# VH-VL binders against q9nrl2r1430to1533: the designs that were tried, part 168

Target 1, 104 residues: q9nrl2r1430to1533
Amino acid sequence: GGVHELSAFEQLVVELVRHDDSWPFLKLVSKIQVPDYYDIIKKPIALNIIREKVNKCEYKLASEFIDDIELMFSNCFEYNPRNTSEAKAGTRLQAFFHIQAQKL
Key: E = the ipSAE of ESMFold2; O = the ipSAE of OpenDDE; V2 = 0.75 times the mean of E and O plus 0.25 times the DockQ between their complexes.

## First folded at step 10 (VH-VL)

Design w146 (framework fv_nezutatug)
Fold by ESMFold2-Fast, scan of step 10:
Structure w146 (fold): chain C 104 residues (1-104), chain A 122 residues (1-122), chain B 107 residues (1-107)
Amino acid sequence: as target 1 above (104 residues)
Amino acid sequence: QVQLQESGPGLVKPSQTLSLTCTVSGGSIDSGYSWHWIRQHPGKGLEWIGSIYYSGRTDYNPSLKSLVTISADTSKNQFSLKLSSVTAADTAVYYCARGPYRSDWHYYMDVWGQGTTVTVSS
Amino acid sequence: DIQMTQSPSSVSASVGDRVTITCKASQSISSYVAWYQQKPGKAPEPLIYGASYLYSGVPSRFSGSGSGTDFTLTISSLQPEDFATYYCQQANSFPLTFGQGTKLEIK
């Protein structure tokens, strides 16, 4: 075939998905496994949803994409106490995201 | 571009409740950001009052906690501060601000309103 | 509460000078510090977050460094528009706290 390149948003989502600390963020939190999550978190989101929005060209501005990623991290820190594996993973992944987002 | 604008009375009498509103444009308060109130007393530094999240969670400066309420109205894209039982010590410039990053509840304020001056005097 | 102490409280400098402002936290805050510039009668403007990262649009003459308790803001070649008061802020713990400010004055 031809030569193609991933969009900047798609490249960044792929880097986030591949990061060791992405495990809490890959897909929506299970209501079965975490029954109170949706009582606390009013705007759930995950990397699989963000990636689908990128693929459907739903982000018109870089700020909209960044807002969804930050929402994902905010949900993590809202639900999970600071000392949890989830919160620690979120802290490290968010720092990685901030460095990579400088390219946007 | 996200912009914040404070509004409220410039003069409040002692013992009354101060009510200030921050109107957000160019972005939604119903997003992953935190929304803050900060004040600056004449000739002094900055004092953080409190914050509200899209979830409705609030955090208050413990020195003000019994006197402060922060609320949000997503339909108007506004968040508000109520400070009860004001005294002359509450005379200050009041700012609203956005915190763009949350990392273990750590906040940096990346967008600020222009500030509104409040004088507490009879 | 984490106390943030800035040094000096004021500094006099000339255009073209290299200026350094220091901020000391009463306990470790890792890299969770921001720097703001405030001109008389105006709101603070963000310069730096995470100790060393510049906000978009901030001139490259501004730089931040430090970790733990000791942080520095540097202006490599002072411009006329840089005369202002500078504040550090810790973002490690509630309540959020600011330094007392460093006033940068024309020599």
Scores: ipSAE 0.006, ipTM 0.640, lowest interface PAE 9.3, mean pLDDT 86

Design w147 (framework fv_nezutatug)
Fold by ESMFold2-Fast, scan of step 10:
Structure w147 (fold): chain C 104 residues (1-104), chain A 122 residues (1-122), chain B 107 residues (1-107)
Amino acid sequence: as target 1 above (104 residues)
Amino acid sequence: QVQLQESGPGLVKPSQTLSLTCTVSGGSIDSGYSWHWIRQHPGKGLEWIGSIYYSGRTDYNPSLKSLVTISADTSKNQFSLKLSSVTAADTAVYYCARGPYRSDWHYYMDVWGQGTTVTVSS
Amino acid sequence: DIQMTQSPSSVSASVGDRVTITCKASQSISSYVAWYQQKPGKAPEPLIYSASFLYSGVPSRFSGSGSGTDFTLTISSLQPEDFATYYCQQANSFPLTFGQGTKLEIK
């Protein structure tokens, strides 16, 4: 990974964070508020963790960055029933991500 | 880019078990995607066989459930299909595929292997 | 099981034509349908997911629409590379099911 590739990842994460549908993904789900979440989701991740990984230069390939973003969406669809606001927000944000990821 | 490649014997005898493996490169099977087996009988359409998730959860087509097993080996980045008690009706091209949406209700296959031909004959 | 029925089973068209393929689900599947293109001897290629979203790299002449039980794939101006078999797939519930396919042939 070069510095220009890391800037592209940062730009994409910022665009995701700024999106109206990012609210379910901004930070990890609270164990206190949702105690069964971590019984179901074995690989939790959120945009704040992905952004930290970008800032620490932990993604050496675009595919590794994309895999983490897709894991985040997969967790959303695994935990949340399909007609929930979370699942609907995830569907729209994932479509937006696919369009923006073409810039990588 | 993520690539999938099927492998296994091209010829299987009736009543035996068909074993196919899908090798994934450019991405991890342990990353929150769903991983699928689909087949296509000669001159016909597509039939979904089943799927596996990073959690080890599997879902199978009810028409094949008693005959099919899907498993994953994360150390080799592979997932595999076993179809028992095969007959001539199981002659098909077998594809492995990746689904980008993990949910019981939202499976779309965005990456496909090239397919492997399996003939069931004596 | 949800049955997916495509119409027509085959269609003959010329380069530059607008082509429409329909897919009907036996029960409501909301917008949870995908479309695939398959050329002889090749694996299916994804075109559309969630009824109307194009996969990256798919030409803009392809579009999808519909919700509930009736879905449509449209090619606004047919190109030589578009002659293929097209499949719809419901992603609403298990088992996942495909339409029987629509073969798009040169007129």
Scores: ipSAE 0.006, ipTM 0.625, lowest interface PAE 9.6, mean pLDDT 86

Design w148 (framework fv_nezutatug)
Fold by ESMFold2-Fast, scan of step 10:
Structure w148 (fold): chain C 104 residues (1-104), chain A 122 residues (1-122), chain B 107 residues (1-107)
Amino acid sequence: as target 1 above (104 residues)
Amino acid sequence: QVQLQESGPGLVKPSQTLSLTCTVSGGSIDSGYSWHWIRQHPGKGLEWIGSIYYSGRTDYNPSLKSLVTISADTSKNQFSLKLSSVTAADTAVYYCARGPYRSDWHYYMDVWGQGTTVTVSS
Amino acid sequence: DIQMTQSPSSVSASVGDRVTITCKASQSISSYVAWYQQKPGKAPEPLIYSASWLYSGVPSRFSGSGSGTDFTLTISSLQPEDFATYYCQQANSFPLTFGQGTKLEIK
């Protein structure tokens, strides 16, 4: 752990946010726009929440950070059918994340 | 790192219920991954038994219809397999494994237990 | 159920050889195939997912290709540690199904 791991988490989150396929993941899904989302998804999360947790030093282990990012992708694939632009973006971004996460 | 370990009986009599438990360490069973049971018959390939998600959703191999139950105990960080009415054909090495966070594609098992040998014999 | 058929069932090759193993699905599965390596007495280990995506830590000599019904695993330059049985698995639909395995023996 420690400071070096925290810097790595911040760098990785920044790379994810800047990726072309991050658009479905930047913020929590709107309850007004998608009323049934929170009936289906029991543990909502998004990159802005993960970044906040990194900044507050809430991740003690790389596995905790990885778990939150994977939960984010899991929620996407649970809610969105495979042929949607959201699911396709999630598939590509998750692959990018897996490559980058090798450094953790 | 995440590790999985199977536990259960090495010998089960025909018509009994086989009960196996997978203990997960280094990660939470309630973190969005899918959790799977796979078996391998002596000298043969791999057979998928079923899976459970963090949501409690289960999927079972139809060939094992109504004989299989998979459950999770998040307080113990474990998930378990019950296979009822076993026969000699259920003799196999049983693996627990972690699958991806998704149900529609990229379904590969990235972390496996070491396997536990189960023999069904009278 | 989707049936996965591997060929060959066994192959012998020398260190440095290029080895190819094929896997055929009984119906179209897009790119939803994974490949595993299993050494005697050990659990399978992931190599490839989504037909061509290399799993973390797997040497670059391993590659996967294909879509639809026909898939290939290639080892570009065989090493002694590659002696193992290789399995393909479809991820298109439940039940998940595996090929029968290909045993790779080093001469």
Scores: ipSAE 0.006, ipTM 0.609, lowest interface PAE 11.0, mean pLDDT 86

Design w149 (framework fv_nezutatug)
Fold by ESMFold2-Fast, scan of step 10:
Structure w149 (fold): chain C 104 residues (1-104), chain A 122 residues (1-122), chain B 107 residues (1-107)
Amino acid sequence: as target 1 above (104 residues)
Amino acid sequence: QVQLQESGPGLVKPSQTLSLTCTVSGGSIDSGYSWHWIRQHPGKGLEWIGSIYYSGRTDYNPSLKSLVTISADTSKNQFSLKLSSVTAADTAVYYCARGPYRSDWHYYMDVWGQGTTVTVSS
Amino acid sequence: DIQMTQSPSSVSASVGDRVTITCKASQSISSYVAWYQQKPGKAPEPLIYSASLLYSGVPSRFSGSGSGTDFTLTISSLQPEDFATYYCQQANSFPLTFGQGTKLEIK
């Protein structure tokens, strides 16, 4: 990743965090509150982890950044039934991400 | 740049098992994407066969479910289709494709292989 | 299974024309429709997802609209490279299903 890509990743993560539908994605699901989550979801991730990876310059390619964001959404849809508030928030936030990601 | 390439026999006899492999380069099948098989009968439209995810979960078209198996070999970065008991109706161009991992009804394919022609004939 | 029906099955047009292709789902699929372009002897190429969002690199003359059961693909100012077969696909539920295709031919 170049400097331009890193700035774009930070900007996009900030926009996702600010979005009204980010609430299911801000932090990892609690193992204590939802213990079966980690039996189903093998690669957990959340916006706070992605943002930390951006800040530490751990994404070498735009595709790696996009893959982590898409993994976050896929985990949401795998665990949560489609009629839940979590899944609905995920659907809207993913659509927003796809529009913004065209700038990358 | 992710690329997909189909490989397998161009001619299969009726009642045999068709085996096709998709080789993925520029990306890992052990990622947050779904991997799909689609076919197109001569002069006709597209038919979705099924998909596999990084978790090993598979989804199959109900019209083909008893006949189809999709598997992945992460060490070779490949996923494969086996279609048993083929007939002349299985003659088609077969494509492999990449889609999102169980997105909320967003099962669309953004990267496609070039396709491989399979003829079922005695 | 959700049936996707395209109309027309074939349309003849001239370079510079505005072309509209429609796709109807047998039940509501919200906005979860993709559109693909296929040229003879080639794999389908993605154009649009989520009814109206263009894939990167797709010319701005392509646009999509609709929700529920009725969807439209529009090509403004048709270009020579746009003569192809177009397919809609519902992404709402399994099995994934495609329309029968619309062949766009030169007049």
Scores: ipSAE 0.006, ipTM 0.623, lowest interface PAE 10.1, mean pLDDT 86

Design w15 (framework fv_nezutatug)
Fold by ESMFold2-Fast, scan of step 10:
Structure w15 (fold): chain C 104 residues (1-104), chain A 122 residues (1-122), chain B 107 residues (1-107)
Amino acid sequence: as target 1 above (104 residues)
Amino acid sequence: QVQLQESGPGLVKPSQTLSLTCTVSGGSIDQGYSWHWIRQHPGKGLEWIGSIYYSGRTDYNPSLKSLVTISADTSKNQFSLKLSSVTAADTAVYYCARGPYRSDWHYYMDVWGQGTTVTVSS
Amino acid sequence: DIQMTQSPSSVSASVGDRVTITCKASQSISSYVAWYQQKPGKAPEPLIYSASYLYSGVPSRFSGSGSGTDFTLTISSLQPEDFATYYCQQANSFPLTFGQGTKLEIK
């Protein structure tokens, strides 16, 4: 727990944000641009929300942090068909995340 | 860290409903994973029964679809299997398992319960 | 439904041997294959996902390869704890299906 783990979470979120495939995940999906999103996705989340939770020390365990990141990817794959640019970006970013998360 | 534990009666009579529950600890069932039921008949291989997702969506093996219901209770951190009208052919070890939700590695199971033996007999 | 056929159904081997188990899908499944190890009386344990990626904690002597319809699990130097039944599973489409299993026995 504590301060040591928070530094690792912050570093990982920054690496995710900087990744070329982060564009679908940087902030919450717009209701104006995607009107049916919130009819389908009941637990929306994005990297900006996860980063805020890290900064507020809301993750007590690495598993809680990992669960929120996985929720973000699950939402992407539930909403977006497999052949979309969003789903393809999510697939690549999730693979990157799994490699980096082994350091936690 | 995440652990799954099956529970339910070890003996069920023919024509009754088999009810099994999987209790999840060390993680939450509403965090975007898939949650699966798999069974193994004595001396045989593995058979996927079905899954439920954090969204409440279910997928069932077509061979069992009219007989099977999977549900989740997020307040208890549990998901459950109901298999109706059981026969001796439903005698098996039943496992619950966790998988990812539509990833590059679709629907593999990375955490498994220890299994619970169910015997269908009179 | 996608059928997964494993070969051989059983194999006898000695410690130190290189063992290869194959799995054939009835239609193309890209790289969506996982491999599991099951010891008597225990739940299956994951070994490999997406055809070639090793699960955390799995020894490096295990490797997977293949794409499309033909997949292989290799144990480069068999150890005593590796005697078990191995299953492949396709993860491409529903219903999820497993191979019939390959029993690895000591000679």
Scores: ipSAE 0.006, ipTM 0.645, lowest interface PAE 8.8, mean pLDDT 86

Design w150 (framework fv_nezutatug; at its last look DockQ between E and O 0.56; V2 from the best seeds 0.00; counts 0 for: pae E 9.5 > 2)
Fold by ESMFold2-Fast, scan of step 10:
Structure w150 (fold): chain C 104 residues (1-104), chain A 122 residues (1-122), chain B 107 residues (1-107)
Amino acid sequence: as target 1 above (104 residues)
Amino acid sequence: QVQLQESGPGLVKPSQTLSLTCTVSGGSIDSGYSWHWIRQHPGKGLEWIGSIYYSGRTDYNPSLKSLVTISADTSKNQFSLKLSSVTAADTAVYYCARGPYRSDWHYYMDVWGQGTTVTVSS
Amino acid sequence: DIQMTQSPSSVSASVGDRVTITCKASQSISSYVAWYQQKPGKAPEPLIYSASRLYSGVPSRFSGSGSGTDFTLTISSLQPEDFATYYCQQANSFPLTFGQGTKLEIK
């Protein structure tokens, strides 16, 4: 993307990182602490990886950026049962993201 | 904007396999969304057939038992339905649709194809 | 399987009327209900998700409410383009199931 696209993606990632419900999404899940995670989740991603991709200008379209964020949430809901703290945080953060993403 | 388009033979003989493909444009099928097949019998309501996720995980309507297979080809940005041993009861309009796996839109379908009519007859 | 029952199966109304359609789940589904509008010969279009949230671009005259087993779709001040069949869908568990539909007809 262009300067405007990079600014928009960077700002949105920063807002997601700062959100109280970002804690399950900040970094990749530890294989040591959660060894079955990678047996279930075949396309792992986290906010630190998405932010690195933004900084390296790897998103050419807003849809590509949105797809990676949605993948992150889909991974959360696939691995974590609906009534867990992780899934509840994911649900709230995803709702926040959907409101913000309409500006892209 | 994401668009879905169904394609496949409109006429299938009883006992054969129905094969339909959904082509997705404006978005990637490996983006974390769920991808669904729904059908509608003439003059009737909607019946969910099954879904596939970016992970390759599938969920099928138990009423269709082992007769249904859904697969994805990320290189072509397509997902497909195979329904084996069809009968006249499988005559319907078939839709492909997009929905998030477990979100605020939990299993809600937000983008639909236009539908393709399938007739099962000899 | 969770059964979704809509009431009424058909309703006749005039432009400007307030219309309500109800949907009852055979077991609690929290707020995991979506509503769709389908016009003859066309694919269903989303109206509402999570029982009460309007999908983008849906006119504000549409609203949804309910939780648990009982859900309602309301159309205030009915417009000519609103004559269609409406479906509720439970989004709580597999298999996903739809109501039988409510046909909204011109009076």
Scores: ipSAE 0.007, ipTM 0.671, lowest interface PAE 8.2, mean pLDDT 87
Fold by ESMFold2, look of step 11:
Structure w150 (fold): chain C 104 residues (1-104), chain A 122 residues (1-122), chain B 107 residues (1-107)
Amino acid sequence: as target 1 above (104 residues)
Amino acid sequence: QVQLQESGPGLVKPSQTLSLTCTVSGGSIDSGYSWHWIRQHPGKGLEWIGSIYYSGRTDYNPSLKSLVTISADTSKNQFSLKLSSVTAADTAVYYCARGPYRSDWHYYMDVWGQGTTVTVSS
Amino acid sequence: DIQMTQSPSSVSASVGDRVTITCKASQSISSYVAWYQQKPGKAPEPLIYSASRLYSGVPSRFSGSGSGTDFTLTISSLQPEDFATYYCQQANSFPLTFGQGTKLEIK
């Protein structure tokens, strides 16, 4: 990762956050609101955490950044049935991510 | 670059349990991917045995019923296959493979191990 | 279970030929099909996913098409390194199932 790659990661995260379908992914799922979530999802991740990792230069490879974003979607699809608003939002945001990731 | 390597005995006697391990390098089994066992008899097609997901969920081919167990050891970055009560029909090349957890829950195998030959013989 | 039937079982062709391999699903699987190439003594290698999307590094002479039940893998100009067996796989539902394979032999 050079400075150009780190700038691209931040730009992509900002575009994901701005997308209308980002609402399930902005912050970690609340344990109080969804008590069983952390019994099922062992590697929770959200856009605010990914953005912090970009700011701290914690991604050494573009693949590590992409893997965290894909993990975020995988968690959504693992926990939420296909017909839920969360899963549908995840599908649309993931499609948007794949388009934007080609710019990396 | 993720690499997968199968290991285990090449010869197993009938009625015993076949035990294979897949070691993952260049990546983590915790990283939102799915992990599969597939086998192939000489001159025959590929048969999906089952899968384990990063979450610990498993799915098995119904044709193998309760004969198959797939497990993971995240501390060793490995996942394993146990197939009980083997017969000559279980002689095959066994592959481990990776598939991403994609939108709408499709499973394609994007990385394969090199395969390990298992012979079931008296 | 969804059965995947490939045709033909084998093909003999010359370098430069266009080769078409088909795969028929026993029920609609939308576009959820992958294609693999397996060379003798080697593991399968991914070629195509989602019916028509090439993996990075796959030569552009390979293409896939189809939706529903009928799917096609095409090699537009056969090269000597394309000698292999080709498999389709449905990813629509469990159990995941593969076609029986098509062996491509170079004349």
Scores: ipSAE 0.006, ipTM 0.676, lowest interface PAE 9.5, mean pLDDT 88
Fold by OpenDDE, look of step 11:
Structure w150 (fold): chain C 104 residues (1-104), chain A 122 residues (1-122), chain B 107 residues (1-107)
Amino acid sequence: as target 1 above (104 residues)
Amino acid sequence: QVQLQESGPGLVKPSQTLSLTCTVSGGSIDSGYSWHWIRQHPGKGLEWIGSIYYSGRTDYNPSLKSLVTISADTSKNQFSLKLSSVTAADTAVYYCARGPYRSDWHYYMDVWGQGTTVTVSS
Amino acid sequence: DIQMTQSPSSVSASVGDRVTITCKASQSISSYVAWYQQKPGKAPEPLIYSASRLYSGVPSRFSGSGSGTDFTLTISSLQPEDFATYYCQQANSFPLTFGQGTKLEIK
């Protein structure tokens, strides 16, 4: 809770992007490469979108920022079976995020 | 800060259906989390009833599966529990809770409602 | 179902004491264990997840350890606000199950 520094959100996004398991999340899924993705996922989001929102100061509360990150992971887990590389990467990255988010 | 609040009748007659609603504030149920119902019978420990996920899928405790229905209403930012054919054994404090959405299906509850007491009595 | 057996069921201790609560799973559950604190008339609050990871805002005097079947919650130096009932929970398999609880009382 409380007021959070914009730099804290920025730093966390940078750390997520630099993580080895960020590759499924760097940008929105390509409709060309995954034709049925947007038939299943109705609220697409990615780290580049979240970064833009941070830069525009659209997050007034840490909970709003966290919600978008969790949405990003949930989309991955909804579309990808648990045994896929994407889901496995997401699981690890989410665990990392949950630790880092405690600083917010 | 996200908050959860249980609501519903505190008294239910045997054989009737117990209906509870969890209202979420300070956050959306459509934001990629898992949502859970847990109960605590007097003098007993905690019992997981079931869960509903971001996708709308549900998981139920097998001991209660035939009697339990969990649903979500995103327009109201609520999710609900229905337990049919209740008996005295269903008297308990009922909690709704939130946890992260996890691909490995290993769920913890990191935010809880205050709980609501439901008594089954004729 | 996976059974979680806590020990002791109750324990009396004094402020400043080191307290250890044990949870034993009926089968291996890796590190998928959470710990909760519940005070009378209140909802459970999370303390530990993934056996050893501390939730934000939880005092550092709380710690969790273990893997497989044996898990422990430790309070290094008991404070007055720590007197409560503690529960372990396994998240390895459905149905999710809790220990029967350990009531920590003031001596």
Scores: ipSAE 0.325, ipTM 0.830, lowest interface PAE 2.1, mean pLDDT 93
ESMFold2 (binder alone), look of step 11: mean pLDDT 92; pTM 0.947

Design w151 (framework fv_nezutatug)
Fold by ESMFold2-Fast, scan of step 10:
Structure w151 (fold): chain C 104 residues (1-104), chain A 122 residues (1-122), chain B 107 residues (1-107)
Amino acid sequence: as target 1 above (104 residues)
Amino acid sequence: QVQLQESGPGLVKPSQTLSLTCTVSGGSIDSGYSWHWIRQHPGKGLEWIGSIYYSGRTDYNPSLKSLVTISADTSKNQFSLKLSSVTAADTAVYYCARGPYRSDWHYYMDVWGQGTTVTVSS
Amino acid sequence: DIQMTQSPSSVSASVGDRVTITCKASQSISSYVAWYQQKPGKAPEPLIYSASHLYSGVPSRFSGSGSGTDFTLTISSLQPEDFATYYCQQANSFPLTFGQGTKLEIK
């Protein structure tokens, strides 16, 4: 609980940000560049928002942190057709996340 | 081997909430799988209702989203379905099932419960 | 929603026959199709995932093929235990959807 869990969440977010496949997830999708995104995706999220929530101690349980990361991947697969660069990056980063999340 | 068992009332009155529970044995719902509810109307095919992940994340069939809640109780190794405002159209056999995450396996269901019959009637 | 249409709705066959069941998706689903077998009074059992991959323990007489919108389940030499209803399922898009089923009956 507490400080130890917060350090684990921060470490995992940093590892995700540094991953080569993080590029679709670093910040919210641009409304100007992708205007229909927010018509389709009702709960947008990105790694920068998740990191802010970690720093503000908004996650009470590891499951809540994992839920936000999974929501991020789910949004990616909902919006992006299979076999796009975004969906492929999401698949690889999600697999990496699942391995790292075993440490939580 | 992992086994799933549905339980709940076989008869529900119209306008009430249907509550079903799936008990998992031989494995933990806290594992890396997704857990699903599927139903089968008399003489018809299968309809996916929704799923819950080990993380607590849920996905629902859009046709049912305002009426469905799926939850998990890891201490009892169970996940549950609540379907509100039921009608005769909700009469079906209800199954719980295990599947993988959104990955190369794409939500194929490899373990199923035996099913429980629910009749909605006054 | 992606609609899955199976053909035929029922087929009568004898032991030793080659049986083919087809499934058509209303839009392209790549290879993300599963096939299930359901016997009377029992839950569906998985046979095939990703259009052509057999689950462990499924007899080799079962095979799947197809991509895009058209998919086929084949039983090369029908056995007595194969009389059942067969369902296809697309796994490409939410919501997950199933075909209406094909009942395989003994002649």
Scores: ipSAE 0.000, ipTM 0.538, lowest interface PAE 16.7, mean pLDDT 84

Design w152 (framework fv_nezutatug)
Fold by ESMFold2-Fast, scan of step 10:
Structure w152 (fold): chain C 104 residues (1-104), chain A 122 residues (1-122), chain B 107 residues (1-107)
Amino acid sequence: as target 1 above (104 residues)
Amino acid sequence: QVQLQESGPGLVKPSQTLSLTCTVSGGSIDSGYSWHWIRQHPGKGLEWIGSIYYSGRTDYNPSLKSLVTISADTSKNQFSLKLSSVTAADTAVYYCARGPYRSDWHYYMDVWGQGTTVTVSS
Amino acid sequence: DIQMTQSPSSVSASVGDRVTITCKASQSISSYVAWYQQKPGKAPEPLIYSASTLYSGVPSRFSGSGSGTDFTLTISSLQPEDFATYYCQQANSFPLTFGQGTKLEIK
């Protein structure tokens, strides 16, 4: 990967952050406020962490970037039942991501 | 134990913004619980208005559309409701309530304030 | 939005009677229903959550049952303090919605 891949990843992360359904994904869940989250979710991740990894050029391949975004959604569906607002937001944001990821 | 207390003006003129505050004692609003506003029109049933989480996320009843804003002030341990452009139809008893912890999948309100009566009249 | 419909709208009963109130959801909500009791001039008080789980301190004469779309609240032997309005609430998804209420009156 290179600068073109980095700019594509950055653009996509910004689009995800600005999406109305991004609110469950903006930052890591607080261990102090929600301690049982980290008993269930073994690989926590959020959009702020993914964006930092993009900015530090830590993704060598588009597949690595896509894997981290998919992990974020997988964690959402693992922790939150399907009928919650978190899971519904995750479903809509994941669909948006799949459309935008075609550009990668 | 956790207690909730509503406060507000009691009387609001049509087209004004209704502002209500819920003061929480015995527990922090900066916690995994959700915090809710519910209202009840005279002689009628209960209507859920919306909620706020410690993260700042809000959920609103779509029937109230763009008229509702809920906010939290963790320094005062309070959360507040603003209803813009009120009409006589907004006359009701307003309750604040504590909802489930975010890992609980059963959305019921376990602690309620005593309610505050709001009359919209000229 | 999930619509909750209660029946009956009112019921008259005597102390010692068995009373049943029903609640129907417009779509499946699994077991995610709560029941509240409201006395005149007071805030609602939780009775039951998750269809059948009694809230702390609620007398055992109250019971809930049901799954999917059809739910019931039963008072096995009515006491004088039980005359109140009862509300069901779907606890499944947003927006949270309540039934229209059932007023339990002395016969």
Scores: ipSAE 0.000, ipTM 0.562, lowest interface PAE 14.7, mean pLDDT 86

